# VH-VL binders against a1a4m6, part 1

All scores and structures are predictions.

Target 1, 213 residues: a1a4m6
Amino acid sequence: MDLATAAQVSEAVAEKMLQYRRDKSGWKICREGNGVSVSWRPSVEFPGNLYKGEGIVNGTPEQVWDCVKPLAGTLRAQWDENVNSFEIIESLTDTLLFSRTTTPSAVMKLISPRDFVDLILVRTYEDGTISSNAANVEHPSCPPNPAYVRGFNHPCGCFCEPLPGEPNKTSLVTFFQTDLSGYLPQSVVDSFFPRSMAGFYANLEKAVKKFFG
Structure headers, positions and changes below count from the first letter of each chain, unless a header shows other numbers; antibody chains are not in Kabat numbers.
F, E and O are the ipSAE of ESMFold2-Fast, ESMFold2 and OpenDDE, as the mean of both directions, binder to target and target to binder. V2 is 0.75 times the mean of E and O plus 0.25 times the DockQ between their complexes.
[cut] marks letters that were taken out.

## First folded at step 1 (VH-VL; framework fv_durvalumab)

Design d04
Fold by ESMFold2-Fast, scan of step 1:
Structure d04 (fold): chain C 213 residues (1-213), chain A 121 residues (1-121), chain B 108 residues (1-108)
Amino acid sequence: as target 1 above (213 residues)
Amino acid sequence: EVQLVESGGGLVQPGGSLRLSCAASGFTFSDYWMSWVRQAPGKGLEWVANIKQDGSEKYYVDSVKGRFTISRDNAKNSLYLQMNSLRAEDTAVYYCARGHYTVTTFYMDVWGQGTLVTVSS
Amino acid sequence: EIVLTQSPGTLSLSPGERATLSCRASQSVSSSYLAWYQQKPGQAPRLLIYGASSRATGIPDRFSGSGSGTDFTLTISRLEPEDFAVYYCQQYGTSPYTFGQGTKVEIK
């Protein structure tokens, strides 16, 4: 994929992410507690769900972004139990790249390790918000590998949003829209994401304190 | 205008310690990632350590982990490398370098003149 | 870790000639995450190219970079006397940040 096509695709993904962030309708709360809310709604991208996590994290937007950015050589894989690794396949610009992510087995090994190949766009908005905007793509350097079940991320990512008057706090809104592939019981899939997202926020709080406290 | 000046190099015995300093001037030091890169006599460049703008992230090459500590003092516009348990293979010119940070990564756009560390008995 | 291999090890040329230097990575490296540095004897390295193809401030037009994936090239279109030096490639896309072993461009 050339730069012009990748820019067009990633811009469309970023626009969908903004729509998810701004659209307050249709969300069904499936888990809440400890200042974190996880909601879902049926996906229009695939036969599955779009999940939204919301919470206030004690750290600046830059500190939170450094912990959550889905990039190789960063802090994310060191603390996030849902991720084993991030690898940069190819960078088209300083903010637009192809990435491969691997994930560990989950739910007492009922969910086998997955890998994901995504086009990722990093955006910084006028209000200081930093976002990741990702969606699955095919890349010739990363064909399906039998050692992993190839999963597919539909538009997903996060927004690290500053809070006016509270420079050491960040509003983190995260969107998961993942096709895990394979033959999995629907009950396993439906329970996995709410637990995984709640755990993500709890572990992120500890990570920000560990690396920046 | 923009300058990095290293100091603290010298001759030290194996197992000894040494602290390198790098004084920055001509730019806002606190806005940049900083690096230490070394070069053994007659050899190529080897990255040693990186430190983020606020000191919150530190990265090291495996051969120096647990022995070297990178740090910075933004109020003094200074970068440091504390070198402990020095070995003969640590003998090199040590360069201080400024990282030009993009959103995802950085490259080194300004380098100091280097300071020689010799580890010998 | 990504290992960068530069070739040739030594390039013997005369002023006015074209120099082509290669840097090959053991794993795919983003073209935006590769830099080239020049080093003269007794001097610190100098940044020439970043992001595989972007020329650093103050670097003459005769220097150009290209490539993607695992294969990268630095080209000096017409060697000047001051261009005889050692050149290093460096990837900065994944930790640890690694350098190639260097290519020496020397006078024939």
Scores: ipSAE 0.000, ipTM 0.441, lowest interface PAE 15.1, mean pLDDT 86

